# VH-VL binders against Interferon-induced protein 44 (IFI44), part 3

Target 1, 152 residues: Interferon-induced protein 44 (IFI44), of Homo sapiens (Human) (q8tcb0r1to152)
Amino acid sequence: MAVTTRLTWLHEKILQNHFGGKRLSLLYKGSVHGFRNGVLLDRCCNQGPTLTVIYSEDHIIGAYAEESYQEGKYASIILFALQDTKISEWKLGLCTPETLFCCDVTKYNSPTNFQIDGRNRKVIMDLKTMENLGLAQNCTISIQDYEVFRCE

## First folded at step 16 (VH-VL)

Design q3 (from q1 with heavy chain S31Y)
Fold by ESMFold2, look of step 16:
Structure q3 (fold): chain C 152 residues (1-152), chain A 119 residues (1-119), chain B 107 residues (1-107)
Amino acid sequence: as target 1 above (152 residues)
Amino acid sequence: QVQLQESGPGLVKPSETLSLTCTVSGFSLSYYYIHWLRQPPGKGLEWIGIIYYTGSTDYNPSLKSRVTISKDTSKSQVSLKLSSVTAADTAVYYCARDRPGWPLYFDYWGQGTLVTVSS
Amino acid sequence: EIVMTQSPPTLSLSPGERVTLSCRASQDIDDNLVWYQQKPGQAPRLLISDASNRATSIPARFSGSGSGTDYTLTISSLQPEDFAVYYCQQYTRWPLTFGQGTKVEIK
């Protein structure tokens, strides 16, 4: 059975116009492949630029990686939030995929201002990041589902 | 306890290869990344490149065709080679430590070593 | 490549004065900015990361501010040990780039 994206045609077009690319190809969906960072990275490494889209009750948020995710290697990360047809962005900058997709602070002394915790199905971000993305001031957002697309 | 020390020839002839070694102590190259940077006398800093724990690299596009960074984990050493040097490559060369993840900054630097390109 | 431009090139000030140094990026860097201090014959020293976060052991008289493309380092009351060259660095994307520096010297 084919894996169907939760992303609407309108939202796909908005994200394509904002980040570029001609097509979003689904690589990973949490509800299908499992809510684990290892599975996500295994499917999404070495794929060129990718777009991670996170579906929460009141939010569509995510992260655009300008370079391939590769083990331990920096990629330039742009965070976004999508409300109706409005997109807000905040550049996280150079970040490794292990830091972006990991809440294990013992591996890193300084966690990012934005963390995707697939294991516990939540997004953690600081107040500055929430404000710049136009989100309500709460430190944790639950993940109903998340998807990663290759940006072709 | 954390230390980085650059070493190598202080004088290199034009067209030859500049070769430097960064010797580290007090931390593991399996957990930290080393960058090379340089600073011409009396001028600003230029980033040269990074070596990751996997041995892969990223380089400044302005130098990429001439630069190679490598490491020898058993000796706690990171090497810089810059080929086809000219007088414009005269600078103090630094190695610097990066704690992988975010944000990216250099918490420890070597003392620096001046390399002069002259005949 | 993101070009970092610092101004002014030099500031001549007396101890006790307030210092304000500017750093401008050629495109938005969204607080992905680091400040360093460098004294002659020494390696740079980390002052501030993420535009405003002081590094461990950096005195409270140092503060960073700004947003988008325009950032400022402030020293609220200049001390004798603060006469140095100050550099900004961005980490938004490769290559890492530095401003050309602002020299703070004793008047």
Scores: ipSAE 0.748, ipTM 0.890, lowest interface PAE 1.0, mean pLDDT 89
Fold by ESMFold2, fold request of step 17:
Structure q3 (fold): chain C 152 residues (1-152), chain A 119 residues (1-119), chain B 107 residues (1-107)
Amino acid sequence: as target 1 above (152 residues)
Amino acid sequence: QVQLQESGPGLVKPSETLSLTCTVSGFSLSYYYIHWLRQPPGKGLEWIGIIYYTGSTDYNPSLKSRVTISKDTSKSQVSLKLSSVTAADTAVYYCARDRPGWPLYFDYWGQGTLVTVSS
Amino acid sequence: EIVMTQSPPTLSLSPGERVTLSCRASQDIDDNLVWYQQKPGQAPRLLISDASNRATSIPARFSGSGSGTDYTLTISSLQPEDFAVYYCQQYTRWPLTFGQGTKVEIK
């Protein structure tokens, strides 16, 4: 039984057009596969470019990876926020998936200013990143659900 | 004490393979990534590539067809091979340390080794 | 590939003067910028990461600023040990690229 996306048709089209017009194929959905970054990475590594979409109260935010996620390997990350029909973006740059998806501090001594914490269902983000994405200061960013798509 | 040291022949003949070794101490290749870079005399820096703890690599597209980076974790060594060299490959070659994750910068560099491509 | 362009190529200055160095990227790099100092016969030395974060042990006279495509390195009062070549580097995308350098030399 196929898992269906929470994206509306309009939002899917906007994201698709913004990130190169590629087809979005659902790889992972937190509410179905479990809110654990380990499960996310197991399903999403070695899939080429991917789009991570995070659903929060008043926000759709996420990250586009230009290269495959692979264990320990840098991928170029573009952060985004979608508010109504407007996309704002901020380039995080080269980042490893373990750092983006809540790193092990003992192994990765390089915490990023944008982290997706599936276990605690929250996004950790500094003020500069929030401002550049057009998000309200001091807004709590909780994960109601998150999905990862292969972009092909 | 973190240290990186490049070694290898300083003179390489055209069309042959340039081969260098970076020997590291004071940290583990299981937790840090090594990049190779080069700087032609009187010119700026060019990134050659990276080797990850898994043994995977990424290379500068300008050199990808001629470059191989490999490592021997038990010897704390990272090797650079650049095939089919010409005079344009004459440069000081550096290895540099990258603390994985974000942001990507080089916190420690080797002293550099000059490689001259000449008959 | 992101092209990094530094200006001016050379500055001839006296100790005590303020130095401002420019680095421009061919596309937005969103603060993914590093500054290095390189003295003759030495490897580059990390000065600033993430456009404005001074590395450990770097004197307060060094500061970085800018946004988007345009970034600057400022030395508030040039010291004798600051005569060197300065490079910027981006880490937004592979390949990593550097500016051609700005040489700061004694007048």
Scores: ipSAE 0.762, ipTM 0.892, lowest interface PAE 1.0, mean pLDDT 89
Fold by OpenDDE, fold request of step 17:
Structure q3 (fold): chain C 152 residues (1-152), chain A 119 residues (1-119), chain B 107 residues (1-107)
Amino acid sequence: as target 1 above (152 residues)
Amino acid sequence: QVQLQESGPGLVKPSETLSLTCTVSGFSLSYYYIHWLRQPPGKGLEWIGIIYYTGSTDYNPSLKSRVTISKDTSKSQVSLKLSSVTAADTAVYYCARDRPGWPLYFDYWGQGTLVTVSS
Amino acid sequence: EIVMTQSPPTLSLSPGERVTLSCRASQDIDDNLVWYQQKPGQAPRLLISDASNRATSIPARFSGSGSGTDYTLTISSLQPEDFAVYYCQQYTRWPLTFGQGTKVEIK
């Protein structure tokens, strides 16, 4: 069975246009492959730029990585929130994929302004990040699904 | 106590290879990144490159063709090699520690070592 | 690369005065900024990360602010030990880049 994206045609087009008009190829889908960030990173590493899209009840948010995810290596990360047809962007900056996907919390104890916690099915954000992404401070971002795309 | 110390020849001839060693203590290279930076006399700072705990590296594009960074974790040493040096490579060279994750900053530095490229 | 520009190049002040140093990026860096202090013959010392997060053991008189492309390091009351060169550095993307520095010297 072919795995299909949860993105609508319109949302996909908006995201593609925002991130340089690149083609999106689905690499990983939580509801299909599991919400295990270690497995996600194993599958999505060395794929070039990637777009992670997180689906919440009322929100589509995510992260664009300008470089390939590689173990322990920094990638320039851009966070986004898609609300209707409007995209808000905030640069997280150089960040390791393990930190972004909440794999190193116990190891290095370096909390970021944005973390994708697949295990607990939630996104962790500070108030500054939420504000800059145009999200309400009282928002609870639960992960209903997430997808990772190769951007080429 | 965290410490970094640069060592190597303070004088290098043009066209030769600059070679420096950063010796660390108080922490393991298995858990931290090491960066090399340099500062020409009376000028600002330039980032040279990074070596990750995996041994992978990234370099400044302006120096990539001439730079090699490596490490020996068992000896707590990181090496910098810069080939085909010119007078423009005269600088104080620093190694600095970086904690994996976010944000990226240098919390500990070596005292720096001056390398002069002779004319 | 992202170009970081600091101003002024030199600032001559007396102890007790308020210090304001500027750092401008060639593009939005969204608070991905670090401030360092460097005294003669010494390595740089970390002051501020994430534009406004003061590092451990850094006195409260140091503060960072700003947004987008424009950032400021403030010393509320200049102390004798604060005379030094200050650098800003971005970590938005490779390569890491620094401002050219601002020298704070005694008047």
Scores: ipSAE 0.933, ipTM 0.971, lowest interface PAE 0.4, mean pLDDT 95
Fold by ESMFold2, fold request of step 17:
Structure q3 (fold): chain C 152 residues (1-152), chain A 119 residues (1-119), chain B 107 residues (1-107)
Amino acid sequence: as target 1 above (152 residues)
Amino acid sequence: QVQLQESGPGLVKPSETLSLTCTVSGFSLSYYYIHWLRQPPGKGLEWIGIIYYTGSTDYNPSLKSRVTISKDTSKSQVSLKLSSVTAADTAVYYCARDRPGWPLYFDYWGQGTLVTVSS
Amino acid sequence: EIVMTQSPPTLSLSPGERVTLSCRASQDIDDNLVWYQQKPGQAPRLLISDASNRATSIPARFSGSGSGTDYTLTISSLQPEDFAVYYCQQYTRWPLTFGQGTKVEIK
């Protein structure tokens, strides 16, 4: 039985158009496969470009990786926020998957960058990143669910 | 305490392979990434490539067909090989250290070594 | 490939003067910019990361600013030790690229 995305057709279309018109194929969903970044990376490494979509109350936010996630290797990361039908982006730039996902690499992180913490179901985001994504200051970002799509 | 030191022949003949070694001290190649860069005389910097702690690499597409970066963690050494050199490969070659993760910048550089490609 | 263009190529200034160096990227790099200083016969030295964050031990007279594609390095009051070549570097995408440099000379 197929796992279905929480992403609405409209939001899927907006994200597809913004990130090069690529087809989105679901690789991982937190509520199905478990809220653990290790499981996410096991399913999502070596898949080419991917889109991580995070659902939090009033917000859809996430990260587009232009290269495959691979152990310790840099990938070019574009952060986004989708509010109503408007998409905002902020290029995080070259970043390793261990830094982006808060699993076992916290000792190498800046204390105030953008991190996806699947285990504690939180997004850690500094003030500059919130402002550039058009999010309210001091906005709490919790993970109700998150999904990763292959972009092909 | 952190040091990087480039070494190798200063003169290489056209069509031959340029071979350099970066010897590091004060940190472990198991936890840090090393890049190679070069600077032709009187010109700017060009990124050559990176070797990750895992031994994987990424290369500048402009050089990818001719370049190999490798490491020997037990000797604290990273090597650069550039095949089929021409006069255009004459440059000061640097190795530089990258603290993995984000943001990507070079906190320590070697002194640099001039390699001249000449008949 | 993101092309980094620095201007001007050369500035001749006296100690005590304020200088502003420009670095422009061929596409938005969203603060993924580093500034280095290079003196003759030496390797580059890190000045500024993430467009505006001074590295350890870099004097307050150095500051970085800008957004999108356009960035500046400002030296508020030139000191004798500041005459050097300055390079910008982006880390938004592979390959890493540098500007061609701006040489700041004593007049």
Scores: ipSAE 0.762, ipTM 0.895, lowest interface PAE 1.0, mean pLDDT 89
Fold by OpenDDE, look of step 16:
Structure q3 (fold): chain C 152 residues (1-152), chain A 119 residues (1-119), chain B 107 residues (1-107)
Amino acid sequence: as target 1 above (152 residues)
Amino acid sequence: QVQLQESGPGLVKPSETLSLTCTVSGFSLSYYYIHWLRQPPGKGLEWIGIIYYTGSTDYNPSLKSRVTISKDTSKSQVSLKLSSVTAADTAVYYCARDRPGWPLYFDYWGQGTLVTVSS
Amino acid sequence: EIVMTQSPPTLSLSPGERVTLSCRASQDIDDNLVWYQQKPGQAPRLLISDASNRATSIPARFSGSGSGTDYTLTISSLQPEDFAVYYCQQYTRWPLTFGQGTKVEIK
């Protein structure tokens, strides 16, 4: 059975329009492939630009990578929050996929201001990032599911 | 202590290949990125390219066709080659260290080495 | 590429004065900005990252601020050792780009 996205038609359309009308092809789904960072990176690396969509109870947030994820390589990352039909953006800048998807502070000195922690099913971000994405300061992002799409 | 040092010929003829070496100490190339930058006399800084701990590279599009960066981790050396040089390539060339992750900045630099392109 | 423009090109000041250096990006860079200091005959030195995060061992008189396309490096009280050229650099996307620098010289 084919894995289907959690995105509604409307949300998918909004995201597609926002990111240049590109086609979204589902590469990874946490609830299907497991909430493991290593599995995510194995599936999503070398796939070209990608869109990661994180589903929380009241929020849809994520990250767009302009370049293909590759081990240890920088990609230009754009964070977004989709609230109803409004999209907020914040450019995280050049960031490695390991830093974005993993809290491996043993390998790298400092975490980014935005971390997708699949293992603990949470997104970690500082107040500045929350504000820039239009999220409440007391907002807790628990990951119910997250998906990664190839954008082409 | 962390150190980077550029070395190579200070004079290169037009159309030839500029070749420099960055020798590092106090850290391993297995855990850090090395960037090459240059600065023409009295001018600003230009980013040339990066070599990742994996050995992969990214280059400035303006120089990509002429630039090759490589490394020998066992020797703690990073190499820069710039082909088909002209007078416009005259500059002080720097190698600089970058920590993987975020944000991107250069925490340590070599002293730089002047390369003059002249007949 | 993202073009970084610094102003003024040169600033002549006396020790003790407040210094304000401007850096403008050709597009929003969302605080992905670094400041460096360069003295004659030396390599650049890291001052500020993420637009406002002062690097380790950098004196408190140095501060970074700004948002969107406009950023500022401030020296609250200029010291003799602060006369140098200052560069801003963005890391929003490849290629990395620098401003042309602002020279802070003694009046």
Scores: ipSAE 0.930, ipTM 0.968, lowest interface PAE 0.4, mean pLDDT 95

Design q3 (from q1 with heavy chain S31Y)
Fold by OpenDDE, fold request of step 17:
Structure q3 (fold): chain C 152 residues (1-152), chain A 119 residues (1-119), chain B 107 residues (1-107)
Amino acid sequence: as target 1 above (152 residues)
Amino acid sequence: QVQLQESGPGLVKPSETLSLTCTVSGFSLSYYYIHWLRQPPGKGLEWIGIIYYTGSTDYNPSLKSRVTISKDTSKSQVSLKLSSVTAADTAVYYCARDRPGWPLYFDYWGQGTLVTVSS
Amino acid sequence: EIVMTQSPPTLSLSPGERVTLSCRASQDIDDNLVWYQQKPGQAPRLLISDASNRATSIPARFSGSGSGTDYTLTISSLQPEDFAVYYCQQYTRWPLTFGQGTKVEIK
């Protein structure tokens, strides 16, 4: 069978409307293709704007990239949290896909505001990011699944 | 120690191509990004473009049609070419280092080189 | 592009005084802001990233704050070596853009 999204019709509609009314085409699904972020990037690069949706027990969060992911290149990233029908967003700013998806082996003495760690099935974010996304400070984001969509 | 140094002709005629070289030491172009910026005399800073460790580039839309950035990793050199120059292109030109990832900032700069466009 | 506006253009102060420099973005940049210091004849020097993260070796008297579109660089007690031009820069999206700078000069 064809791979289908975990998004409900309502959530999909909310996300589409929020991010410019674009069509979402499923490119990648963790529970189907695996949680190796390197593989995710190989599949999702050069696809134009993309929406990554992360499913946790009680949360839907993710990242919108305004440009195509390309190896080592900066893309403007917008983080979001969808709670019921309300969306909160926070601009991560220019960030490489390798950093966003925790594939970067380069370590710097810089704060980490947001990273998607598929290998360990968790999202890493600081208190500032959590607060601005409207998430409780004691909230732990474990990844049950994630999906990447082409936005066109 | 990390060092960047800009070099090239300090005088360019109108309509000609400005060519500069940034020579780096203390780090490899295989692991860092290099940006070009400029500063007209007595004015603020303008971002010109970036060259990634892959060799890919992004440019300021205001200059994109005239700018080319390239690099030779083996020589630790990054090149800037700006075609069809006018007096408005007179500025101190800087190359600056940026480490991949987040956040984006320039941690090391060259001393800058003044390029004057005049007939 | 995102337009960055700094104020005031020039600030004349004496050593020991508190300095407050303003940087405003034309849209929300969500702390994606860097501050630089530039002295005459020199390249800019990194001071603050992520709006409030002080760079290595930068004295504690320098601090960054703000949110949304409005950000501030503060020098708690101005030292003789702090007289310079200060620039803010956003990295929310391309192209990178800078404020026009604020000159801190000796009174």
Scores: ipSAE 0.934, ipTM 0.971, lowest interface PAE 0.4, mean pLDDT 95

## First folded at step 17 (VH-VL)

Design r2 (from q1 with heavy chain R99L)
Fold by OpenDDE, look of step 17:
Structure r2 (fold): chain C 152 residues (1-152), chain A 119 residues (1-119), chain B 107 residues (1-107)
Amino acid sequence: as target 1 above (152 residues)
Amino acid sequence: QVQLQESGPGLVKPSETLSLTCTVSGFSLSSYYIHWLRQPPGKGLEWIGIIYYTGSTDYNPSLKSRVTISKDTSKSQVSLKLSSVTAADTAVYYCARDLPGWPLYFDYWGQGTLVTVSS
Amino acid sequence: EIVMTQSPPTLSLSPGERVTLSCRASQDIDDNLVWYQQKPGQAPRLLISDASNRATSIPARFSGSGSGTDYTLTISSLQPEDFAVYYCQQYTRWPLTFGQGTKVEIK
């Protein structure tokens, strides 16, 4: 039983081309491995650059990390939204994976423009981030699934 | 109250190693990051490096080969070592606090300590 | 590295005047910008994060704006205690980099 990506061929090609033409290797899939961000980070840390793809009703959004996720370490994060064939991006900047994936609310309690809440199956983002990604302000981003890819 | 204080020799000879200590109080090094920065007299700021709560570090590529940052959480101390110093390393050295997460900024600073490299 | 360029190098003004300081990044930093104030003999003090988010206890006369590569720190009415050097800093990616600073001095 091989785990397959939800990405279509076209979407995959768009993402690959946008992020330097790198190969995507599926590391984690929420619907298969669970929506537990702690487990996600355990599996996806130290895997090199990673692309996290979040599937919502009518949206594909996510985050690209230029460096390997490592516990407590800053990584340069680029947010993206893929709508049909158009991709928008916004640089979140240096952010820890724990903050990005809401893993430690006690230690990482600073405001953020973008968070992936796997537990509650939703993405938390402010209006500015939505606007910058080309998303409607009234858009609710519920997580139907998310996948993490190694980018090599 | 949150406090950071840099300490160490104010004079270092060329080719020697600059060693400084940042002593913190009012918070735990297990919950915050500490950065080292420096400012040559009359000039701007340069980021040296960071030490994470895990003990991991990242350094400015311009200084990476010469810099070592470490910490002793139990003593609330962070150390900076800069090897093979030259006159270009003369600066006021600061340690600064950074709360893990986003965004990245320095909310508390030490008063800074001047280190002069001279023979 | 991302190069941060501030202008002007020095600004001579009188109390009560409006101050506008510029910070330009060598590439788009998407609001990942911090402003600091530094007075003589002191460490920098945090003013603004995320380009426009005023830090705790910072007077309302300080505001940050901008987008892309161009950012501005504004002091609506310059107070005597505001004469200092101001620095911008990006946190889009390593290494952290600062502008060279703008000195606001009394005319």
Scores: ipSAE 0.923, ipTM 0.964, lowest interface PAE 0.4, mean pLDDT 95
Fold by ESMFold2, look of step 18:
Structure r2 (fold): chain C 152 residues (1-152), chain A 119 residues (1-119), chain B 107 residues (1-107)
Amino acid sequence: as target 1 above (152 residues)
Amino acid sequence: QVQLQESGPGLVKPSETLSLTCTVSGFSLSSYYIHWLRQPPGKGLEWIGIIYYTGSTDYNPSLKSRVTISKDTSKSQVSLKLSSVTAADTAVYYCARDLPGWPLYFDYWGQGTLVTVSS
Amino acid sequence: EIVMTQSPPTLSLSPGERVTLSCRASQDIDDNLVWYQQKPGQAPRLLISDASNRATSIPARFSGSGSGTDYTLTISSLQPEDFAVYYCQQYTRWPLTFGQGTKVEIK
């Protein structure tokens, strides 16, 4: 069955224009494929640049990977928040996908300022990162759903 | 105790291949990544490349056509080869340890080995 | 590639003085910056990561600050053992790049 994105046409266009892609192809949706980061990485590795979009109450936040996710390999990560039509971004820099998605803490136990926990359906983010993304310090960051797109 | 040690010939002729070995102890190459860097005498540092636990690599584009990094996990060794060397490749060569994930910085370095490219 | 520019190239100072070293990136690096100290004949030593996080065992007189493209290493009261070359490094994206160094020497 075809899987449809929760992303509106307007938000999709804003993200495409901001990150320079021509087309977003849906690879993974938590509510369909399961809220497990291992499943996400299995579907999203070796896909070229990808955009992870997280839906939380009034927030759309996420991460753009400039290179393919590959097991254990660094990719340059740009975090973002989309509020109304404005994107704020913060470069996380070189980070491995296992660390970003909290998949193997004992192997990559160097927590980032931004972590996606699909199992507990929350985003872990420090105050500096919230401020740089323009997010209110008192906002809860729960994952209602999250999606990953291949950026073509 | 964490240690890294570079070894190899100190003198290499122009057009030949520079070959160095980094021997590590006190940690596993399955858990940490090794980078190679170099520093011409009296000058700054240049990153050469990284090898991942999978055997994949990333290289500085400025050197990519001439560089190969490989490893032998059973011997706790990481090798650097730089082909077609010139006098511009004269430098102290370092291997350095990276705790994978984030942030990326080098917590331990080898003492370095000077390689001179001369006729 | 991200070019890192350090200034000044050399500082001649007396012990006890406050030292400020500048590092500028050719584009925003969003605190993805590391500072190293290198003494003659030795490998670099980690001082500060993520622009401001002091490494283990580094004395409190060392501090890092800055944002965006402009970063500063401060030594609040220069000690005799602090005469060295200082390098900044970015880890925003490949290739990793270093500044050319600032040499802090005794006046």
Scores: ipSAE 0.718, ipTM 0.888, lowest interface PAE 1.2, mean pLDDT 89

